VH-VL binders against q0atu2. Designs and how they scored, part 388

Target 1, 119 residues: q0atu2
Amino acid sequence: MLDKKARIRTSREYRNVFEKGKRLSGRFLIIYYVENALDNNRFGFITNKKIGMAVIRNRIKRQLRAIVREYQGQVKNKHDIVLVARAGIGKSSFEGMEKDYIAIMKKAGLFARNANKID
Below, E stands for the ipSAE of ESMFold2; O stands for the ipSAE of OpenDDE; V2 stands for 0.75 times the mean of E and O plus 0.25 times the DockQ between their complexes.

## First folded at step 21 (VH-VL; framework fv_dusigitumab)

Design mm18 (at its last look DockQ between E and O 0.71; V2 from the best seeds 0.82)
Fold by OpenDDE, look of step 21:
Structure mm18 (fold): chain C 119 residues (1-119), chain A 122 residues (1-122), chain B 111 residues (1-111)
Amino acid sequence: as target 1 above (119 residues)
Amino acid sequence: QVQLVQSGAEVKKPGASVKVSCKASGYTFTSYDINWVRQATGQGLEWMGWMNPDSGDTGYAQKFQGRVTMTRNTSISTAYMELSSLRSEDTAVYYCARDSGYDSGQFYFDYWGQGTTVTVSS
Amino acid sequence: QSVLTQPPSVSAAPGQKVTISCSGSSSNIGYDYVSWYQQLPGTAPKLLIYDNNKRPSGIPDRFSGSKSGTSATLGITGLQTGDEADYYCGTWDSSLSAGYVFGGGTKLTVL
């Protein structure tokens, strides 16, 4: 689980990312990312009602947190990153989400080092 | 089967713009990025950038920033690459290529167009 | 000039084995999977290897790929005259601006 310091928590923090950050869309995810003034990265997660019922949204959120946690060590420091789940994510596998996350993060240039599991 | 069919050869003057098209078929156009790669005569491959047909998002190589524009028309499954302020050095064969990055999390080009020759001469 | 370094040319007789090297850095080959492309004379490039060592359908098993550290290698066994072509390695680079990079290409001549 991501520790409290690694989480975007307030509406103000989210708003800052959306207003000042860059946006990239993947198949299942949209990421907003911006540099912060901290020494650590912070992650936010958004799962809206278009994804499905609350149970589904919570599941997706847990899965995304797991993915982010798995690769957080490879992410460049001093970034606020918000993951927005797209409508089709509910039908995707965990692996599909993971691959989408990796691809988007690579495109964004946010990985500082190899994020591939087999390398 | 997957196919990428590009527009015909172009001859342009220096300072002009060229717009190359790439029509995709045999797969869901919006599910895969389109990349553009060029190759000058007798030279190697040079990556220009990627375009997400679904969102319209793009990423360009620094060398082409401000001079290249990658777009798409989803209704006809066609990607476009426009290069402006053409120079003689832009004379090359330009390829569109499908990227399977969203499927694998890795970037490689599994299908290529036949190429479009762009000649820039005064 | 190319981010990835390949030998300009290699040659061998039919039936022999050849290897083509591709050297990079921690920001490219060390950062992501390597792909290889074959370009026959006058044709568009063709995907030969992806994810370091995987072959697309239709590519014979006499083509192989490997990666170690910041280097990759393409191996071709049972060399055939039809293998005469240019070969390019490529991968994703994370330095400065994220993007794909190619090697300079290797011309394979079948003697």
Scores: ipSAE 0.900, ipTM 0.952, lowest interface PAE 0.6, mean pLDDT 95
Fold by ESMFold2, look of step 21:
Structure mm18 (fold): chain C 119 residues (1-119), chain A 122 residues (1-122), chain B 111 residues (1-111)
Amino acid sequence: as target 1 above (119 residues)
Amino acid sequence: QVQLVQSGAEVKKPGASVKVSCKASGYTFTSYDINWVRQATGQGLEWMGWMNPDSGDTGYAQKFQGRVTMTRNTSISTAYMELSSLRSEDTAVYYCARDSGYDSGQFYFDYWGQGTTVTVSS
Amino acid sequence: QSVLTQPPSVSAAPGQKVTISCSGSSSNIGYDYVSWYQQLPGTAPKLLIYDNNKRPSGIPDRFSGSKSGTSATLGITGLQTGDEADYYCGTWDSSLSAGYVFGGGTKLTVL
């Protein structure tokens, strides 16, 4: 599970990322990210009604949390990062979401990956 | 059949700009990023940056920051690279290439354009 | 000068084998997957190896790749005159100036 300290929780925290942060899009995800004043990263997740009904949105949220948890040790510290699910994400697999996340995090300069990762 | 077809050779004066086009076919243009890579005569490959055709997002190599602009027109499946303030050292073949990032999470260039020769001379 | 170091040239006789090295760092080869590109004279580069050791469709199995630590190696067996080309390694570099990097290239001559 994602640590409580690694969560963006309040509307003010989300607004700060959207207003002050950079934005980068993949196939299924958009990330917004900004440097924070903490010694750790924090993650937020948005799944709006455009992607489907509540059961679909909740499944996608759980999958994205699992992906972030798996790779959080490879994310450069001191960032607030919000993952926004794009409308087409319902057609993706877990693996597809995972590859999208890896690609956009690398292109954002947030991600350093061990070449021999044994996840 | 995936194809990347680039615009023809260009001859430019120092201080001018050049815009090279790269027309994609045989795949969903907005699903893959386009990268630009150049190669001076008798030299190696030099990565210039990536561009996401769906969002218009870009990431440029530090060497080209401030001089390069990568854009697209999705209605005609065409990517563009514009390099400004040209110098003789910019004489090179410029390639567009499709990157694999969203398919695999790892970056490699699986399809390349034929290249566009840009000559910068007085 | 290139972030990834390759020998400028290698040579071997027809039918023999050759290896081409690519040396990088912990921020590139040490953390990400390596690809290799073949550039025949007067042509665009072509993907030869991806994900360290995988061949795209149409690439014969006499081309192979491997990676150890911060170094990668391209192997070519059964050398043919048609293999004379420039060979480039490439990978993502995750350092402060994140981006893709190529080796300086290796010219293969089949004597």
Scores: ipSAE 0.814, ipTM 0.910, lowest interface PAE 0.9, mean pLDDT 91
ESMFold2 (binder alone), look of step 21: mean pLDDT 93; pTM 0.952

Design mm19 (at its last look DockQ between E and O 0.70; V2 from the best seeds 0.82)
Fold by OpenDDE, look of step 21:
Order: structure tokens, then sequence, then C-alpha cells
Structure mm19 (fold): chain C 119 residues (1-119), chain A 122 residues (1-122), chain B 111 residues (1-111)
């Protein structure tokens, strides 16, 4: 699980990202990202009812956290990043989800180094 | 099979705009980004930017910021690249190309259009 | 001028092997996968290698790719006259303005 300080946790923090951040869409994810005034990155996760039942939403959220954790060290510092799951993500494999995340993050210019996919 | 078919050659005056089209077929148009790459005569390839046909999101090379606009019409699986304030230096062959970033997490262009020659002259 | 550096030209006789180098930096080749493109005279580029060393369907195994550090190499064995073309390396650059970058291109002449 992500460190507590690496998580967006309050409604106010989420609103700040949505209002001031940039938005990019991938196949299964949408990311909102904005610079923060901290020394670390923070991640938020949104899984709406459109992706499925609570069990599915929780699974997707766990998977997204795992992906973010895996590549956390490669992300440029001082960013708040919110991941929003798209409707089709429930039918996606973990690998597909990961590749989508990588692609979006690259397009956003948020990867600092060695943002390689899983071989 | 996957195909990208581009519009015909263009001749423009300096200061004018040009809009090149790229019609995709053989795959789900909204599932892959379309990139534009140009090549001046006798010169190398130059990446211009990407466009997500699903969302309409774009990312342009810094060199073309403010001068290039990439759009799409999903109903006819067609991508467009418009370049304004044309200069003689913009004379080149312009290619559209599909990338597989969402499929692989890496960016490479697996299919290319045949190219569109744009000539800018007084 | 190109972000990635390639030799402007290479040449060899039919049946021989050639290598084309591609040098970059930690923000491009050092950070992402490299692709190679073949451009025959008067034609659009064609994907030759992707993900450093993978060949698309239809590309013969006499074409190979490798990457080490901030450099990549395209290898062509059993050189054929039909291989005479321009070759470009490319990759994603993670600098301030994230985007794709190409090498300057290498003209391969078959003697």
Amino acid sequence: as target 1 above (119 residues)
Amino acid sequence: QVQLVQSGAEVKKPGASVKVSCKASGYTFTSYDINWVRQATGQGLEWMGWMNPDSGDTGYAQKFQGRVTMTRNTSISTAYMELSSLRSEDTAVYYCARDTGYDSGTFYFDYWGQGTTVTVSS
Amino acid sequence: QSVLTQPPSVSAAPGQKVTISCSGSSSNIGADYVSWYQQLPGTAPKLLIYDNNKRPSGIPDRFSGSKSGTSATLGITGLQTGDEADYYCGTWDSSLSAGYVFGGGTKLTVL
C-alpha cells in the first residue's frame, strides 16, 4: 500500500487537482495532474459505479495502487495525480491497465526515468 | 488490414494555412493515437505531435506549439493536421502514423500514411 | 540538430553485415524503448524494430536491434541490394516537453 503521505485523502485536495490540474485520457484511465508545494508526489484514485459493483471497484483500486506503487520512483516529483478509472477498465487485464498508465504518464511528461513496460 | 490514406498534395503561399487529412481503416480508430511526422526534402524525420482520436487530447512538439492543430472526425475515422502561418521552411512531406502506446506502454509507429507533399512558395 | 545522433551514411557489399548506431541521452534512449524505421527511396517510413529488439511481422531476422545505456544499434546481416535505404532510430523523450524524437537518419548504400 502507498505511504499515507503519498495519498490524496481529502475532498479539498481532490478538488484542487480537478480545478487546477491538467487532464489526459487513456484507454482505461483518465489522469488529472498538478504541481504541488510538497517534496513528494501524492496519488488519488477514483472508481465510479460505472465500472461495476463495489467488489470490482475495490479490486480495480487495489490494482491501480499496485501499479502506481511500482512506478512511483520514476515519477517526477512535486505532483498531485488523480487516477480515474474508465468504464471499460473492469474488462482489462492488470497488464493492460499498467500499459495504459505508463502511456498516459509518458504523454503527460510525468516520468523522469526508465519508464519501461512489463516485458 | 490497417491503412492510413492521406489527402493530396498542397501548394500554399507564405502566411497561409494547410490542413492535411488522414483516413484510417482496418482497425478501431479511437483505440490508437495518430501522430504526425514531417520530412523536408533531403532531410530527416521530424515529429510534430500526437492526437488521441477518442478524447481529442493532443500533445505537440514545442517547435509547433501555437501553430499546429490536430483534430479528428470519428464518424469517418479521419484525423486532421492543420499548420498555420506557413513558411518556406514548412515545405515537406507530411505523414500520419499510428502508435501503439496504449497497447504496449511504448511509443512506436507501426503504420504510416503514404505522405502528403506540402509546398510553400511565393 | 537531431536529438538522437546517427552516422550520416554507411556502406557495405551484398552479403556483408552492417551496424548503425544511435546515440542519445538519459532522457530518451536511456529512459525508454527504441524503435527503428526503414525508408526506401520515395516511400513512407516502415517500422523495422520496436521495443529495442523486436521485429514486426514480415521483417526478416537478418534485421536486429539492441540497446545499452544511452545508445542503440541496428544490425543488418546478409545485406541485400533492396536494403539500400535511409534508417532512422526513434524513442520517447521525457524532457521538459515530452514527445517522440528521431535520429538524423543513416543512408545505407549497398556497394
Scores: ipSAE 0.915, ipTM 0.957, lowest interface PAE 0.5, mean pLDDT 95
Fold by ESMFold2, look of step 21:
Structure mm19 (fold): chain C 119 residues (1-119), chain A 122 residues (1-122), chain B 111 residues (1-111)
Amino acid sequence: as target 1 above (119 residues)
Amino acid sequence: QVQLVQSGAEVKKPGASVKVSCKASGYTFTSYDINWVRQATGQGLEWMGWMNPDSGDTGYAQKFQGRVTMTRNTSISTAYMELSSLRSEDTAVYYCARDTGYDSGTFYFDYWGQGTTVTVSS
Amino acid sequence: QSVLTQPPSVSAAPGQKVTISCSGSSSNIGADYVSWYQQLPGTAPKLLIYDNNKRPSGIPDRFSGSKSGTSATLGITGLQTGDEADYYCGTWDSSLSAGYVFGGGTKLTVL
């Protein structure tokens, strides 16, 4: 799991990202991101009603948290980042979500070092 | 049978703008980003930026920030690149290319347009 | 200046082997996958190698790629006159303003 320090916790914190942040879309995800005044990154996760029932939305949140945890050490510091699941995400695989996350984080300029496999 | 077909050659004066088109076929246009790359005569390839045809999101190389605009019309599967305030050093062949980032998490250009020659002369 | 450094030219006789180097940094080749593009005279570039060492369908196994540290190498064996082209490496660069970067290109001459 993500550290509590690395979580966006309050409605005010989420609202700040949506109102002041940049927005970038992938196939399954939308990210909103803004610089913060901290020394660390914080992540938030949103699954809307169009995705499905609560059990499905909770499963997707768990999968997205796992993806973010895997790559968190490579994210440029001092950002609040909210991942919003798009309606079609329920039909994606874990790998599909992961590839989408990698692609949009690179295009947003948020990776300091790329997390793709290096052979 | 992926194909990217670009608009024809253009001759422009310094200070003008040019808009190059790139029509896609043989795949779902909104599923892959279009990138633009240019090449001056006898020179190497220079990346200009990417555009997501689904959202309209863009990311431009710093060198072109403020002068380039990348857009699309999804109903005709066509991407556009507009470069303003043209100078003689903008004389080049301009290519559109499809990137694969959403399939793999890595970026490479698997299909390219035939190129559009833009000449800037006074 | 190209972010990725390639030799300006290489040459060899038909049937021989050449390698083309591509030197970068920890923010590009050291952190991401490398692709290679072939540009025949008067034509658009064509994807030759992706993900360091993979070939798209239709690319013969005479073309190979590898990566070590911050450098990548394209290998071409059994040279043919039709291989005479410019070759470019490319990769994502995560520094300053993230974006794609190409090498300066290498002209291969088959003598």
Scores: ipSAE 0.800, ipTM 0.913, lowest interface PAE 0.9, mean pLDDT 91
ESMFold2 (binder alone), look of step 21: mean pLDDT 92; pTM 0.948

Design mm2 (at its last fold request DockQ between E and O 0.63; V2 from the best seeds 0.80)
Fold by OpenDDE, fold request of step 22:
Structure mm2 (fold): chain C 119 residues (1-119), chain A 122 residues (1-122), chain B 111 residues (1-111)
Amino acid sequence: as target 1 above (119 residues)
Amino acid sequence: QVQLVQSGAEVKKPGASVKVSCKASGYTFTGYDINWVRQATGQGLEWMGWMNPDSGDTGYAQKFQGRVTMTRNTSISTAYMELSSLRSEDTAVYYCARDSGYDSGQFYFDYWGQGTTVTVSS
Amino acid sequence: QSVLTQPPSVSAAPGQKVTISCSGSSSNIGADYVSWYQQLPGTAPKLLIYDNNKRPSGIPDRFSGSKSGTSATLGITGLQTGDEADYYCGTWDSSLSAGYVFGGGTKLTVL
């Protein structure tokens, strides 16, 4: 699990990201990202009902957290990043989600210069 | 089979705009980004930007920001690249190319259009 | 001028082996996978190598790719006259302005 300080937890924090952040869509994910005034990154996760039943939503959320945790050391600091699962993600494999995350984060320019690929 | 078919050659005056089309077939259009790459005569390849046909999101190279617009019409699986304020230096062959990023997490162009020659001259 | 550096030209006789280098930095080749493209005269580029060393279907195994540190290399064995073309390396750059970058291209002449 992500460190407490690395998590977006309050509605206010989420609203700030949605209102002031940039938005990019991948195949299975949408990310909202904005610079923060901290020295660390914070991540938020949203899986709404369009994804499917609660069991599915919870599974997706766990998978996304695992992906974010795996690559968090490569992400540029001082960002709040919210991952929103898209409707089609329920039919995607974990690997598919991971690839989508990597792609969208690259497009957002959120990986550090010295980021190393793990795959 | 995957195919990208681009519009025909264009001749423009300096200061004008050009809009090149790229019609995709043989795959799900909205599933892959379209990138645009140009090549001036006798020069190398120059990446211009990417466009997500599903969302319409774009990312442009700094060199072209403010002057390039990448769009799409999903109903006809067609991507567009419009370049404004044309200069003689914009004379080049412009290519659309499919990006495999979402399938692999790695960006490379596995299919290319045949290219569109854009000539800018007085 | 190009973010990635390639030799302007290489040449060899048929049947020989050639290598084309591609040098970058920690923000591009050092951080991402390299692809290679072949451009025959008067044609659009064609994907030759992806993910550093993988060949798309239809590409013969006499084409190979490798990557080490911030550099990549394209190898061509059993050189054929039909291999005469321009070759470009490319990769994603994760610098302040994230985007794809190409090498300057290498003209391969078959003697």
Scores: ipSAE 0.908, ipTM 0.953, lowest interface PAE 0.5, mean pLDDT 95
Fold by ESMFold2, fold request of step 22:
Structure mm2 (fold): chain C 119 residues (1-119), chain A 122 residues (1-122), chain B 111 residues (1-111)
Amino acid sequence: as target 1 above (119 residues)
Amino acid sequence: QVQLVQSGAEVKKPGASVKVSCKASGYTFTGYDINWVRQATGQGLEWMGWMNPDSGDTGYAQKFQGRVTMTRNTSISTAYMELSSLRSEDTAVYYCARDSGYDSGQFYFDYWGQGTTVTVSS
Amino acid sequence: QSVLTQPPSVSAAPGQKVTISCSGSSSNIGADYVSWYQQLPGTAPKLLIYDNNKRPSGIPDRFSGSKSGTSATLGITGLQTGDEADYYCGTWDSSLSAGYVFGGGTKLTVL
């Protein structure tokens, strides 16, 4: 489970990431990320209408949340990170989304061993 | 049959730039990142950075920040690496290599170009 | 100079066994999978082992890999003169400036 503190909640918070952050694309995902002033990470998830029907978009969003939860202990702290599903994500498997996430998070420099400390 | 074919040897003076090309065939060019690795004479391999041919996104090793630019032309399935402000220490063989990241989540280079010798001398 | 440490050279007679070590840290070998590359004289490197211990198609099973903690090992049995090459380990490093790192290389001489 993602902690309530680990969620991007407001439109202003999302807008800050999109406008101030860096962007990095994988096969199925785009991440936007920016340093925050907190001692923890926050995550947001976007599935736009071009991906498919609402039930499909909600399933993908649920799958992405599960992936982020699984790897959150490896993510460097002090980042706001928004995952945006690309149009082709509907053709991927859960495993394909997971591998894509791992690859782009490594290439963004967001994975680290000491990321789970908030000291 | 995956193949990476690089441009020919270059001789440059200090302060100049060099641009090495890497033409891909036998796979979907935009589906895999291209990395650049160099090797000075008698030395080991040195990773320079990655480039995503689909998006144009890049990540450079800190040592090369500000001097390296990695680009592509997707219509001819070709990646490029440009290194500016050349010094004699940049004399090396430069390789392009395809990385595995999006297939596996782990990085290794499954296919390599033949290498391009760049010599920097007065 | 290299983040990953390998012996600079190793030698053995044809038919014998050799191992090549690769020593790293918790930010690289300890956190990620190790690959090995063979570079025959005058040629580009070639992938030999990936995901610690897996062989690409066409690599004979005399080549093996393993990982323990922050160290990895390449094993070669039934040595042939054609195995004379430089061998490099490589992995992702998640420290300061995240990126890929190679070992310094090991020159294998067959007698």
Scores: ipSAE 0.811, ipTM 0.908, lowest interface PAE 0.9, mean pLDDT 91
ESMFold2, look of step 21: ipSAE 0.795; ipTM 0.908
ESMFold2 (binder alone), look of step 21: mean pLDDT 92; pTM 0.949
OpenDDE, look of step 21: ipSAE 0.905; ipTM 0.952
ESMFold2, fold request of step 22: ipSAE 0.773, 0.806; ipTM 0.904, 0.913
ESMFold2 (binder alone), fold request of step 22: mean pLDDT 93, 93, 93; pTM 0.952, 0.953, 0.954
OpenDDE, fold request of step 22: ipSAE 0.907, 0.907; ipTM 0.953, 0.953

Design mm20 (at its last fold request DockQ between E and O 0.70; V2 from the best seeds 0.82)
Fold by OpenDDE, look of step 21:
Structure mm20 (fold): chain C 119 residues (1-119), chain A 122 residues (1-122), chain B 111 residues (1-111)
Amino acid sequence: as target 1 above (119 residues)
Amino acid sequence: QVQLVQSGAEVKKPGASVKVSCKASGYTFTSYDINWVRQATGQGLEWMGWMNPDSGDTGYAQKFQGRVTMTRNTSISTAYMELSSLRSEDTAVYYCARDVGYDSGTFYFDYWGQGTTVTVSS
Amino acid sequence: QSVLTQPPSVSAAPGQKVTISCSGSSSNIGADYVSWYQQLPGTAPKLLIYDNNKRPSGIPDRFSGSKSGTSATLGITGLQTGDEADYYCGTWDSSLSAGYVFGGGTKLTVL
């Protein structure tokens, strides 16, 4: 699980990202990202009812956290990043989800180095 | 099979704009980004930017920021690249290319259009 | 001027092997997968290698790719006259303006 300080936790923090951040869409994810004034990155996760039942939403959230954790060290510092799951993500494999995350993060210019997919 | 068919050659005056089209077929148009790459005569390939046909999101090379606009019409599976304030240096063959980044997490172009020659001259 | 550096030209006789180098930096080749493209005279580029060393369907195993550090190499064995073309390396660059970058291209002449 992500460190507590690496998580967006309050409604105010989420609103700040949505209002001031940039938005990019991937196949299964939408990311909102904005620079923060901290020394670390923070991640937020949104899984709406459109992706499925609560059990599915919780699974997707766990998977997204795992992906973010895996590549956390490669993300440029001082960013708040919110991942919003798209409707089709429930039918996606973990690998597909991971690839989508990598692609969208690269397009956003948020990877610092060695942003290679897991072979 | 996957195909990208581009519009015909263009001749423009300096300061004008050109809009090149790229019609995709043989796959789900909205599932893959379209990239644009140009090549001046006798020169190398130059990446211009990407466009997500699903969302309309774009990312342009810094060199073309403010001068290039990439759009799409999903109903006819067609991508467009418009370049404004044309200069003689913009004379080149312009290619559209399909990007498989969402499938692999890596960016490369597996299918290319046949190219569109754009000539800018007084 | 190109972000990735390639030799401007290479040449060899039919049946021989050639290698084309592609040098970059930690923000591009050092950070992401490399692709190679073949461009026959008067034609659009064609994907030759992706993900450093993978061949698309239809590409013969005479073509190979490798990557080490901030450099990549395209290998062509059993050189044929039909291999005479321009070859470009490319990869994603994670610098200030994230985007795709190409090498300057290498003209391969079959003697």
Scores: ipSAE 0.915, ipTM 0.957, lowest interface PAE 0.5, mean pLDDT 95
Fold by ESMFold2, fold request of step 22:
Structure mm20 (fold): chain C 119 residues (1-119), chain A 122 residues (1-122), chain B 111 residues (1-111)
Amino acid sequence: as target 1 above (119 residues)
Amino acid sequence: QVQLVQSGAEVKKPGASVKVSCKASGYTFTSYDINWVRQATGQGLEWMGWMNPDSGDTGYAQKFQGRVTMTRNTSISTAYMELSSLRSEDTAVYYCARDVGYDSGTFYFDYWGQGTTVTVSS
Amino acid sequence: QSVLTQPPSVSAAPGQKVTISCSGSSSNIGADYVSWYQQLPGTAPKLLIYDNNKRPSGIPDRFSGSKSGTSATLGITGLQTGDEADYYCGTWDSSLSAGYVFGGGTKLTVL
């Protein structure tokens, strides 16, 4: 699992990212990101009720957390990053979500570590 | 068949701007990012940036930041690249190209426009 | 100045094999997949190799790619006069100015 230090927890923290951060859209995901004052990254996850039933939304959140954990060693430090699931994400595969995440993180300039070195 | 068709050659004076168009057909325009690449006479390829036609999001190469604007009109499946404050070094062939990053998580350009020659001279 | 280094030219006779190198760094070739593009005289570039060693549909088996460390290689066997072109490597670069980078290009002459 994602480390407790690597989680965005409060409404104020989420709001800060949405209001102060940059936004980048993929096919299934939108990321919002902003530099933080910490030595580490923090991640947040949002699945809007329009995505579907609670069981579907919870499955998507679990899948997104797994993806973020797999690639967290490649992410430039000192960023708060919120992943927002888009309406069409329920029709995607885990692999599709993963490729979307990789593409938007690269285009956002958030990957800094060698892709072959994953923690 | 996927096709990217670009606007015709342009001749501009230093200090002017140029806007090159790239009309896409044969695929869902909003599903793939359009990149712009230029090539001066007898020189190599130089990447300028990417644009997401769905969102309008862009990322520009540092060299062009502040002079380039990439946009689109989704109703006619057309991408645009505008370069301002032109100088003689901007004389080049400008290409649009489709990237497949969202399909693969890796970036490469599977289809290219035919190129648009922009000449900057007095 | 290209971020990725290629030899400016290579040549070989019809039927022979040639290789084209592409040298980069840990922020590009060392961290990401390499693609190769063929540019025939007077035409736009065309995708030749993606993901280091994969061929798009319609590209014959005599074109191959490989990657080791921070270097990539394009191989062409059974050379034909129609292979005379400029060849460019390309990849994503994750450095300070993150974006796509090309090699300087290699002119292949078939004599």
Scores: ipSAE 0.800, ipTM 0.914, lowest interface PAE 0.9, mean pLDDT 91
ESMFold2, look of step 21: ipSAE 0.779; ipTM 0.906
ESMFold2 (binder alone), look of step 21: mean pLDDT 92; pTM 0.950
ESMFold2, fold request of step 22: ipSAE 0.775, 0.778; ipTM 0.908, 0.909
ESMFold2 (binder alone), fold request of step 22: mean pLDDT 93, 92, 92; pTM 0.949, 0.951, 0.945
OpenDDE, fold request of step 22: ipSAE 0.914, 0.915, 0.915; ipTM 0.956, 0.956, 0.956

